# VH-VL binders against Cytochrome b561, DM13 and DOMON domain-containing protein At5g54830: the designs that were tried, part 1

Every score and structure here is a prediction.

Target 1, 109 residues: Cytochrome b561, DM13 and DOMON domain-containing protein At5g54830, of Arabidopsis thaliana (Mouse-ear cress) (q9ffu6r31to139)
Amino acid sequence: SSLIGHESEFKMLQHQLRGVFTVVDDCSFRVSRFDMLSGSEVHWWGAMSSDFDNMTNDGFVISDQKLNQTFKNSSFIVRLLGNVTWDKLGVVSVWDLPTASDFGHVLLS
Positions, changes and structure headers below are counted from each chain's first letter, unless a header gives other numbers; antibody chains are not in Kabat numbers.
F, E and O stand for the ipSAE by ESMFold2-Fast, ESMFold2 and OpenDDE, each averaged over both directions (binder to target, target to binder). V2 = 0.75 x the mean of E and O + 0.25 x the DockQ between their complexes.
[cut] stands for letters that were removed.
The coordinates of atoms that the task and the answers printed are left out; those that the model quotes come from them. Centres of patches stay.

## First folded at step 13 (VH-VL; from M4 with heavy chain Y103T, light chain S31D S96E)

Design N6
Fold by OpenDDE, look of step 14:
Structure N6 (fold): chain C 109 residues (1-109), chain A 121 residues (1-121), chain B 110 residues (1-110)
Amino acid sequence: as target 1 above (109 residues)
Amino acid sequence: QVQLQQSGPRLVRPSQTLSLTCAISGDSVSSNSAAWSWIRQSPSRGLEWLGYTYYRSKWYNRYAVSVKSRITVNPDTSRNQFTLQLNSVTPEDTALYYCARGTRYWAFDYWGQGTLVTVSS
Amino acid sequence: QSALTQPASVSGSPGQSITISCTGTSSDVGDYNYVSWYQQHPDKAPKVLLYYVSNQPSGVSSRFSGSKSGNTASLTISGLQAEDQADYHCSSYTSEQTLVFGGGTKLTVL
């Protein structure tokens, strides 16, 4: 993928979300200096566009890692689900499912 | 053009169950951008949020601590409405009850007409 | 779960600017931007004035603005008019995934 090596900071929207997003390979990305106040059911979320309608109606979970805790300056690797590829993602979001809330995201395009 | 129409008894005896219905028009109770809430108002307690129900791939409910043990907020998809059930009422539950639509930002943009419910023997 | 703290009453003359505070805790106003303000006239349901701290719904006058610092949100009404005389309520989302209202503020236009 042409995205390999791509690095960007999360755009903060809610819950004091901060961090750096880095595409590691075709099926994983790294987050570093990751801060987030806990939500309800928080997931790594993907969609083609960051607009609310697309995020809620066409978004999907991209990792089996749940983010149901508070994070403080955390760093880790996130592996994409087997059926998720970078070409299907225009945005990667930290998404709280019950509140349909985007805590923060990176734009891949 | 969202409208909320409330219905239900306005007089309830102590220890009985307060039941109200909120009929929705112009939106769906299963909307993924709405949270359907009950709020009451009294001179002594001001506005008090009681609970909500909303659909996000599945149904979610949350209730205020003050009424959690006695309250149920249920959606009715077949009739596009949601209900309030408050058990074991006391005179303290006397209030003007509103149903309201919460937005994605947890702001209430549409309100029912209000129902004054009096708990009295 | 306690109510958010608002002043019981505020007053101002036409044309003046007034501010109403809404103080919560780190578990509501402090941690979340889901702060809303409502205007309520007698015998009417509350009307949303601001959402997400400072956003105005369509049809709401630009005279109403909002801000937040720490655990305190503020509603500012500029160019005070007689029609602004009403009760004003703040609300916030909480860490318990609930909503909480303030005690309400009565605004009198002198």
Scores: ipSAE 0.012, ipTM 0.680, lowest interface PAE 8.8, mean pLDDT 92
Fold by ESMFold2, look of step 14:
Structure N6 (fold): chain C 109 residues (1-109), chain A 121 residues (1-121), chain B 110 residues (1-110)
Amino acid sequence: as target 1 above (109 residues)
Amino acid sequence: QVQLQQSGPRLVRPSQTLSLTCAISGDSVSSNSAAWSWIRQSPSRGLEWLGYTYYRSKWYNRYAVSVKSRITVNPDTSRNQFTLQLNSVTPEDTALYYCARGTRYWAFDYWGQGTLVTVSS
Amino acid sequence: QSALTQPASVSGSPGQSITISCTGTSSDVGDYNYVSWYQQHPDKAPKVLLYYVSNQPSGVSSRFSGSKSGNTASLTISGLQAEDQADYHCSSYTSEQTLVFGGGTKLTVL
């Protein structure tokens, strides 16, 4: 994908989310220096745009890794679900599903 | 301005299904900022959260371990309501039952009036 | 292990400050900030006083304040008044994606 090597910092919105997002290959990204206070049911979330209605109504889970704990200075690889490809994503968010809350995101324009 | 109006029977026989309804005004049962709960209260056990339903592009449910084999919480968008069904009740299910609105912070900011349900032969 | 522990009763005189504790585990109060407090007068439904540990909803007196340290959350009522005589409940989100309540605390204003 043309996004391989894309690197950006998460936009911090809630729960002290911090970190660096890097596209590694066609089916994975790296998260580095990741900080987050725990939410209720937090997922890696994808959408075409970052506006609240799009995120809420048309967003979807992009990885089976759950984020239901506190993270401090963590680094790890996140693998996309099999039907998720980079061309379907304008935004990757750390999303708390029951509260419909965007903890922070990166834009993939 | 949100109001929760409860209805349902006050006497249920053992082994039957307890069914209660909570009608919502001033909000939508499919609100993307709410989760709709049933909570019961008894002198011996205090307040017990039983389960919730919420809508986030599809419907989700979570139930307390103590009742999860017997409980269903169902939304009804056309009537703007949600219901509790608790199967196979016993006298230990005798309690004051509340419906409540859960916020994005998992607080219950609006409560129904309560329905005292007695399970007895 | 989802039950939250509160003292069964507490008392205070008008004008005093009192504190009610709510002790859970690392799997609820310790790891989650989704802690709420409710006041319940006889024959009434509970009313939320605080949420997210210390946030105060509109219309609730600033005499009610909250804090958390480790696995214990605390509700403090300052300037105690006769109408504060009620039951007080805490609640928390849990790692099992459920909600739990404390056993309740009866506050007597002497």
Scores: ipSAE 0.230, ipTM 0.788, lowest interface PAE 4.2, mean pLDDT 91

## First folded at step 14 (VH-VL; from N6 with heavy chain S31R S37N R62D, light chain E96S)

Design P4
Fold by ESMFold2, fold request of step 18:
Structure P4 (fold): chain C 109 residues (1-109), chain A 121 residues (1-121), chain B 110 residues (1-110)
Amino acid sequence: as target 1 above (109 residues)
Amino acid sequence: QVQLQQSGPRLVRPSQTLSLTCAISGDSVSRNSAAWNWIRQSPSRGLEWLGYTYYRSKWYNDYAVSVKSRITVNPDTSRNQFTLQLNSVTPEDTALYYCARGTRYWAFDYWGQGTLVTVSS
Amino acid sequence: QSALTQPASVSGSPGQSITISCTGTSSDVGDYNYVSWYQQHPDKAPKVLLYYVSNQPSGVSSRFSGSKSGNTASLTISGLQAEDQADYHCSSYTSSQTLVFGGGTKLTVL
C-alpha cells in the first residue's frame, strides 16, 4: 500500500491522548510515545471519514488489541484484524464505546 | 422533545428485588450515541450513579462497584424502555431513583421524574 | 466516600456573583475534563447547567459559567436572581470508571 511509512501525530481530544502513528505494513501500524488515561471500553477504531456521525454509525473495530489501561510513553505494534485493509480507512481513532467518543485520531487521506 | 417517564413500586421489603422501568419518548433506547443510566439520591449519600446500558452494534452494561453484585440494567427495544433490577435490597437502598440519558461527555441531559422507593418491612 | 467536596451552603443577594467549588483528586477532577454541574429545585429532578467543565447546553442562561484549576472545578453564577435558589451538584468521571457526584450545595438568595 502507498500508505506504508505514513506518519502522523494523534489529534488530542480527550483522555490526554498523545502519540505518533506510523503505518508499518499492510497489516499493522506502530504507536510511539503513546500516552492515554484509562477509559471505560476503549478500542482501536476505523472509519472512512472523521465526521462523528460517520464514525459513530459506520465505524468499526480495527484491532483486537484493547486499550483498557493507562499508557505512559509506550511504544508498540498494533495488528489490524484480518478483514481490515488500509483502503477501507480514512481515519484511525482511539474510541470509547459507552460515550461514543473519540479520544483522538489520525487522518490517513 | 426527549422525555423519560418512570414507573414501578414505591415500597419493597428487605431481601426482595427492586424493579423500576423508564420509558423513553423523543429518542430511542438503541441510539448509537446515548447511554441509559440509573442514579439514586438519599440524604446520607447524595446523588449516586448506579449503572447503565447502551447499544453499540450490540448491548453493553456497566455498574457501580458498590452495587455490581446485585444490579442489572436491561433494555427493551420493543417498548423503547429500560429497567433497573436491584436484588437483595436493605433499608440502605431507600432512595429517590432517577433514570437519565448519558451524553458523550459523561453528563446527564435528560432525567426522569424520580421514584421514591422505601425499603422496609 | 471519595465523593467530590462542595461547600454545604452558600448565600448571596440579588445581583451579586457567587462561586461554588467542587474539589476532587487528580484521578477525577484533576486528570479528566468530565465535570458537570446540575441545578435541582425542591422536589424536582436535577437539570444540567454545564458539562465538560464550561460548556453550556442550549437554553441555559449565560449567567452560569464554569472553570477548573488543578483538582478544583468552579461554578460561577453572576447576577443572582430569586429563581437561582436551589441545590447545586457537581459530577466527574473517575479513573475507576465510576461517575461520582459532590455532596451538593444549597444556594440561598437573600
Scores: ipSAE 0.544, ipTM 0.877, lowest interface PAE 2.0, mean pLDDT 91
Fold by ESMFold2, look of step 16:
Structure P4 (fold): chain C 109 residues (1-109), chain A 121 residues (1-121), chain B 110 residues (1-110)
Amino acid sequence: as target 1 above (109 residues)
Amino acid sequence: QVQLQQSGPRLVRPSQTLSLTCAISGDSVSRNSAAWNWIRQSPSRGLEWLGYTYYRSKWYNDYAVSVKSRITVNPDTSRNQFTLQLNSVTPEDTALYYCARGTRYWAFDYWGQGTLVTVSS
Amino acid sequence: QSALTQPASVSGSPGQSITISCTGTSSDVGDYNYVSWYQQHPDKAPKVLLYYVSNQPSGVSSRFSGSKSGNTASLTISGLQAEDQADYHCSSYTSSQTLVFGGGTKLTVL
């Protein structure tokens, strides 16, 4: 994918979310210097655009790796679910389900 | 406009199950940006959040630690309502019970009228 | 007991400004911005006045304002009116208990 090597900082919106997002290959990305205060049911979330109605109505879980803890200066690889490809994603968000809320995101376009 | 209408018994015996219903008009229990909560109020404890249900591609629940072993909150999409079931009640569960709609910012923007439930013999 | 501390009562005269405090910890009011304020008249359900510390929902008077500093959030009512006599509750998110409320503050308009 032409996105390999794409690097961006998360736009912080809530929960003190910080970090650097890097596309590693066709099925994974890396987060670096990742900070986040705990949420309730927090997932890696994808959508075609960052419009909040689009993220709420048409967004979906993109990884089963858990985000149910506090993160401080953490670095790790996140693997996409098997049915998820970079061409389906315009945005990657850290998303809290009970509040339908974007903690922060990166744009891929 | 959104309105929440509560119903259910006002008297429950100790050790039995407290069951309340909250009917929703002007919104959907399955709306993917809302969460549906139960909150109670007593003179000794004030306001106390009990739990919620919400739909995000599937149904989710969570409950306050203090009641987690005894509580269930269930949606009913066909009737556009949600219920509280609190098992094994004691007089300590005597309270004014509210249903409420939860927002994206952990606020409650619409409340039911309240149901005073007394637990006694 | 309440996880958030409010004064039990506060009073003011018509036209005055008053402030009600809500003190928590770094793990709720301090680190999160999910503070909400509710007004409750006798025998009525609470009504949201403010959320996310200072955001005002549509239809709520601009006389109600909110702020926080450190672990203490504040509700300020300006131009106090007789109708403001009520109980006031704060709430905050916390990851360990999801939502906690203050003990409530009875406002008396003199």
Scores: ipSAE 0.539, ipTM 0.880, lowest interface PAE 2.3, mean pLDDT 92
Fold by OpenDDE, look of step 16:
Structure P4 (fold): chain C 109 residues (1-109), chain A 121 residues (1-121), chain B 110 residues (1-110)
Amino acid sequence: as target 1 above (109 residues)
Amino acid sequence: QVQLQQSGPRLVRPSQTLSLTCAISGDSVSRNSAAWNWIRQSPSRGLEWLGYTYYRSKWYNDYAVSVKSRITVNPDTSRNQFTLQLNSVTPEDTALYYCARGTRYWAFDYWGQGTLVTVSS
Amino acid sequence: QSALTQPASVSGSPGQSITISCTGTSSDVGDYNYVSWYQQHPDKAPKVLLYYVSNQPSGVSSRFSGSKSGNTASLTISGLQAEDQADYHCSSYTSSQTLVFGGGTKLTVL
C-alpha cells in the first residue's frame, strides 16, 4: 500500500483523545502517545469519509481490539481484520458504537 | 525452512551485561510480516517475553516493563541476525533464553535452540 | 506485567477430553484475540498449537481447539493421547505493546 509509513496525528473530538497514527504495513498501524478516556463500547472504526452519515451508515469495525479502557500515553500495534484493507479506508476513527460518537480520527485520503 | 541459531556466553557475573545473538536462516530480519523476539524461561517465572525488534519502513522495538530499562534488542541486517543485551544482570536473570520469530498474530512459530544463561559470581 | 493465570496441572486418561483455561484481564485476553497456545515437551522449545484464539497452524492435530470468552481463553484437547503429556502455555498481546505468557500447565496422561 502507498500508505505504508504514513503518519498523522489524531484529530481530537471527544474524551481527550490524542495520539499519533502510523501505518506500519498492509494490515496494521501503530498508535503512540495515545490518550483516551474510557467510553462505553469503543472500537477502531473505518469509513471512506468522515462525515457523520458515512461514518454511521457505512462505517465498520476494523480491528478486534476493544478500546474499553482509559489510555495514558500508550503505544501499541493494531492489526486490521482480515477483510479490511487500506483501500477501503478513508478514515480511521476511535468510535463509540452505542452513542455513534467519533472520539477522534485520522484522514487517510 | 526457517531456522534460528543462538550463540553467546552461558555464564555472566552479576552487574555485567548478558549478550546473546540469534542468527536467522530461511528468512530476513527485515521482513515486514515478522517480529524477532527474545523470551526466557525459568522454573520460578515460567515463560517471560522480554522484547522484540521488527522492521516496518523503519525499525521498531518494544520491551517488557520488567526489563525495559536494561534491555536492548538490535537487528543486524548485514549478518541477518538480531541480538539481546541485558545490562546489570542479577541472579534473577538466570534463565533459559530463546529467540523466536513472531507472526502477524503475535504468535511465535519458530524458536531458537535456547541458551541457558547463569548469573553467578 | 503479570502472567496469565493457568491451572498448575491437569490430568486425563487416553481418549478423554480436557480443557486448560487461561485467564487474563481486559488489557490482554479480554482486549485482543491475539491469544496463542504452545505445547512444550521436556528439553524442547515451545511449539505453537493455536494462534488467534482458535486457528491451527499447518501440521497441528485437529484434536487441539481453542475458544475465548471474556477474559478467559481455553485450550481443549480431545482424544487425549500419551504424547500429549507436556507443558502447555498460553500467551496474549497486551494493550501495553507487550506479550504476556501464562504460568504454564502440566498435563499428565494417566
Scores: ipSAE 0.023, ipTM 0.749, lowest interface PAE 4.6, mean pLDDT 92
Fold by OpenDDE, fold request of step 18:
Order: structure tokens, then sequence, then C-alpha cells
Structure P4 (fold): chain C 109 residues (1-109), chain A 121 residues (1-121), chain B 110 residues (1-110)
């Protein structure tokens, strides 16, 4: 089934991460009401499952957008990398690379 | 099995360009979560990272400050290899040069066989 | 960027535990967990022992462990064996999106 139109709230884990995730089309999603305290090197991260082992060893960057700032009630569209498809993603996470930290994520399955 | 095979001249004259090639097998130069590095080793300077190239929707390159003005690391997707060019070499550039794959954790897990490059008149 | 600081040499007897330090700055070891350790025997390429401070690749002995505090990472070798005699190198990712190695440490097993 298609994930287009899927909407969920981010699960907060760190850095006061909040927001709403909405799949817009096959290669993009919308983030709204997005809050996040700045980290070190923060990226949109994808993996098949949210467990630490999978996130760390099998996860990957899914967007060119870097999240190296504080966000306050922000809304924007995020474009997936060309080789990233929804069927390859079970989790979309806000991931800090240097600390291997999940600030928050949405489960797609 | 990932293998890195180096090639290039072992003798370079001062002021000339040092050029090496690293052929990749068992992996792709464009694979995510990998970086392709050049490292050299000498008794006087130990191991010295020189630079890398990697692909994350686009190609990225970064170089050590010590060689930044003279170095270029280029990928070749058609041949699945990457190259090192170091311009204006001096005897101080004499070293054993390695190509190496960097993992997502920036650890070097696969290394080429090494190429001793001597800079001499 | 300057190399990470390692002791030039360390020594120990078989069965002992030794520790090798790797000291950087707040812009590398102190800022990231991308610290790796390598073992290098004569005429061989370095072999990764630890990555991300304390993680062991497959096939690496559990006798090798790693830690980090502040700007200093440490490699500990327990139950020292003759085969452990080698050079050991640390590396770290930097805030300049580069990599840097330590000066290397020669381990002698007495």
Amino acid sequence: as target 1 above (109 residues)
Amino acid sequence: QVQLQQSGPRLVRPSQTLSLTCAISGDSVSRNSAAWNWIRQSPSRGLEWLGYTYYRSKWYNDYAVSVKSRITVNPDTSRNQFTLQLNSVTPEDTALYYCARGTRYWAFDYWGQGTLVTVSS
Amino acid sequence: QSALTQPASVSGSPGQSITISCTGTSSDVGDYNYVSWYQQHPDKAPKVLLYYVSNQPSGVSSRFSGSKSGNTASLTISGLQAEDQADYHCSSYTSSQTLVFGGGTKLTVL
C-alpha cells in the first residue's frame, strides 16, 4: 500500500524534538510544527527499524537537508535522496551523527 | 570480498605531480556510508590522512590542511576507482601511500597493498 | 591539523594489561565518537581493532577494548601476548570534516 498521505507525530526522544510528519509524495515528506534544539551534526535518517543496532549499522542519510540549527514551530518540505524510496524505510529519524543519537522518529510500518 | 588494488609510478621528480589509482572490487565507489581515502606513511610523519571522496547524492571531497593546496582526490564511476593527484611534490612527499575504504564510522576497514613513492631528482 | 598525541612506546609482560592513550582536542576526539584504533605489524597495512571508541569488528579479540574521556581516547590490551607486539595507531574525525591520525605507539612485549 502507498504511504502517501500518511501522517504521524514524531516520537520525542531528545532535544525537545516535536513535530508532525506527513508523506507528500513518493519522494518527499512535510514536517510541520517542528521543534528541535540544535545538536552537533543532525540529519534526516532512515532505517528499517528503530532499534539502536539497526539505526547505527544499517541506517543512512535520506536527505541533503542538514538540521544544524534550532527549530521553533517550523514547517517545510523535505526531499528524499534519489535512491531512497519509502519501501526501504521503516523509520524516519532526526539523527545526530557524532553521538549516534536519535532525537526523535516516526515509524512507517 | 572488498579489494583495493593500487597502481601508479613509484618514482616522481620534484615539482612534478604524483598520481596514483585505486581500483575497487567487491564494492562501489558511489556507495553510501563509505568514503574512499588516501593515506600515507613515513618514518618521520607516521600515518597521515590526506583526503577522501564520497558520494551522498553528490560528491564530497575534503583534504588535510598540509596538502590541501596541492591535492585532488577524484572518483571514477565508470571504472569503479578513485585517484590521487598531488602537485608540486618535494622529497618530503616520499612515503608509502595507501588507499583505504572508510566506513560510516570513519574507520578504515579495507586497505590497498600500498605504493612506495619516492620523490627524487 | 596536528596529529593526535600518543606515547611513543609502551611495554608489558605476557599476561599483563597495558593502556595506550590518544589525546586530541575538543575539535576531534573531544567532539566526536568517531575514534578508531589500528594494529600494524611490520610490512603490513594497519588493521582496524576498534571503531566508534569501543566497538570491535568481527574477528577482533575481546582482549582489545576502548574508552574515551574528554579529549583522550584509550586502548586497553588485556592478557598481553607476544603476538600483540606491533605499532598501534589512533584516528579521529574532526570538526573540519577531515580525519587525523595519532603519532603511533610501539608496543613491546617483554
Scores: ipSAE 0.206, ipTM 0.795, lowest interface PAE 2.2, mean pLDDT 94
Fold by ESMFold2, look of step 14:
Structure P4 (fold): chain C 109 residues (1-109), chain A 121 residues (1-121), chain B 110 residues (1-110)
Amino acid sequence: as target 1 above (109 residues)
Amino acid sequence: QVQLQQSGPRLVRPSQTLSLTCAISGDSVSRNSAAWNWIRQSPSRGLEWLGYTYYRSKWYNDYAVSVKSRITVNPDTSRNQFTLQLNSVTPEDTALYYCARGTRYWAFDYWGQGTLVTVSS
Amino acid sequence: QSALTQPASVSGSPGQSITISCTGTSSDVGDYNYVSWYQQHPDKAPKVLLYYVSNQPSGVSSRFSGSKSGNTASLTISGLQAEDQADYHCSSYTSSQTLVFGGGTKLTVL
């Protein structure tokens, strides 16, 4: 994918979310210097760029990794679900399900 | 206009199961931005959050630590309602029980009318 | 006792301003901004007045305002009216218990 090597910083919206997002290959990305106050049921969430304003309705889970703990200066690899490809993603968000809330995101365009 | 209408018995015996129902009008129990909560109020503990259920591609729930071993909150999409089951009740569970709709900011913007449940023999 | 501390009672005269405090810990009021305030008249369900510290739902009077400093959130009622006589509850998200409430404050309008 032409996105391999894409690097950007999370836009912080809630829960003191900070970190750097890097596309590693066709099926994974890295986060580094990741900080976040814990949420209730927190997932990696994605949407197409055209769906960014409606992520609650039009977004989807992009990884099995849950983010239900506090993170401090953490680094790790996140694997995309098998049916998720970079061409379907204009935004990657850290998303809290019970509140339908965007803790922060990166744009992939 | 959203309304929450509660129903269920007002007297329950110790060791039995407390069961309450909250019927929703003007909204859907499966709406993907809401969460459906039970909260109780007593003189000794004030307002106390008990748990919720919500739909986000599938059904989820979570419960307060104090009741987690005894509580179940279930949706019913066919009747557009959700229920509370609290097992093995004691007189300490005597309270005014409310259902409430939760928002994205952990606030409760619509409440049921309340059901006073007494646990005694 | 409740996880959030409120004064048991406050009073004021019509036209005055009063403030009700809600004190928690760093793991709720301090670190998060999920403070809400509810008004409850006798024999009625609570009604949300403020959420996210200071946001007002539609239809709530601008006489109700909210703020937070450190581990303490505050509800201020300006231009006190007889209809404001009620119980007031705060709530907050917390990392360990999800949702907690204050003990409540009985407001008496003199």
Scores: ipSAE 0.431, ipTM 0.852, lowest interface PAE 2.8, mean pLDDT 91

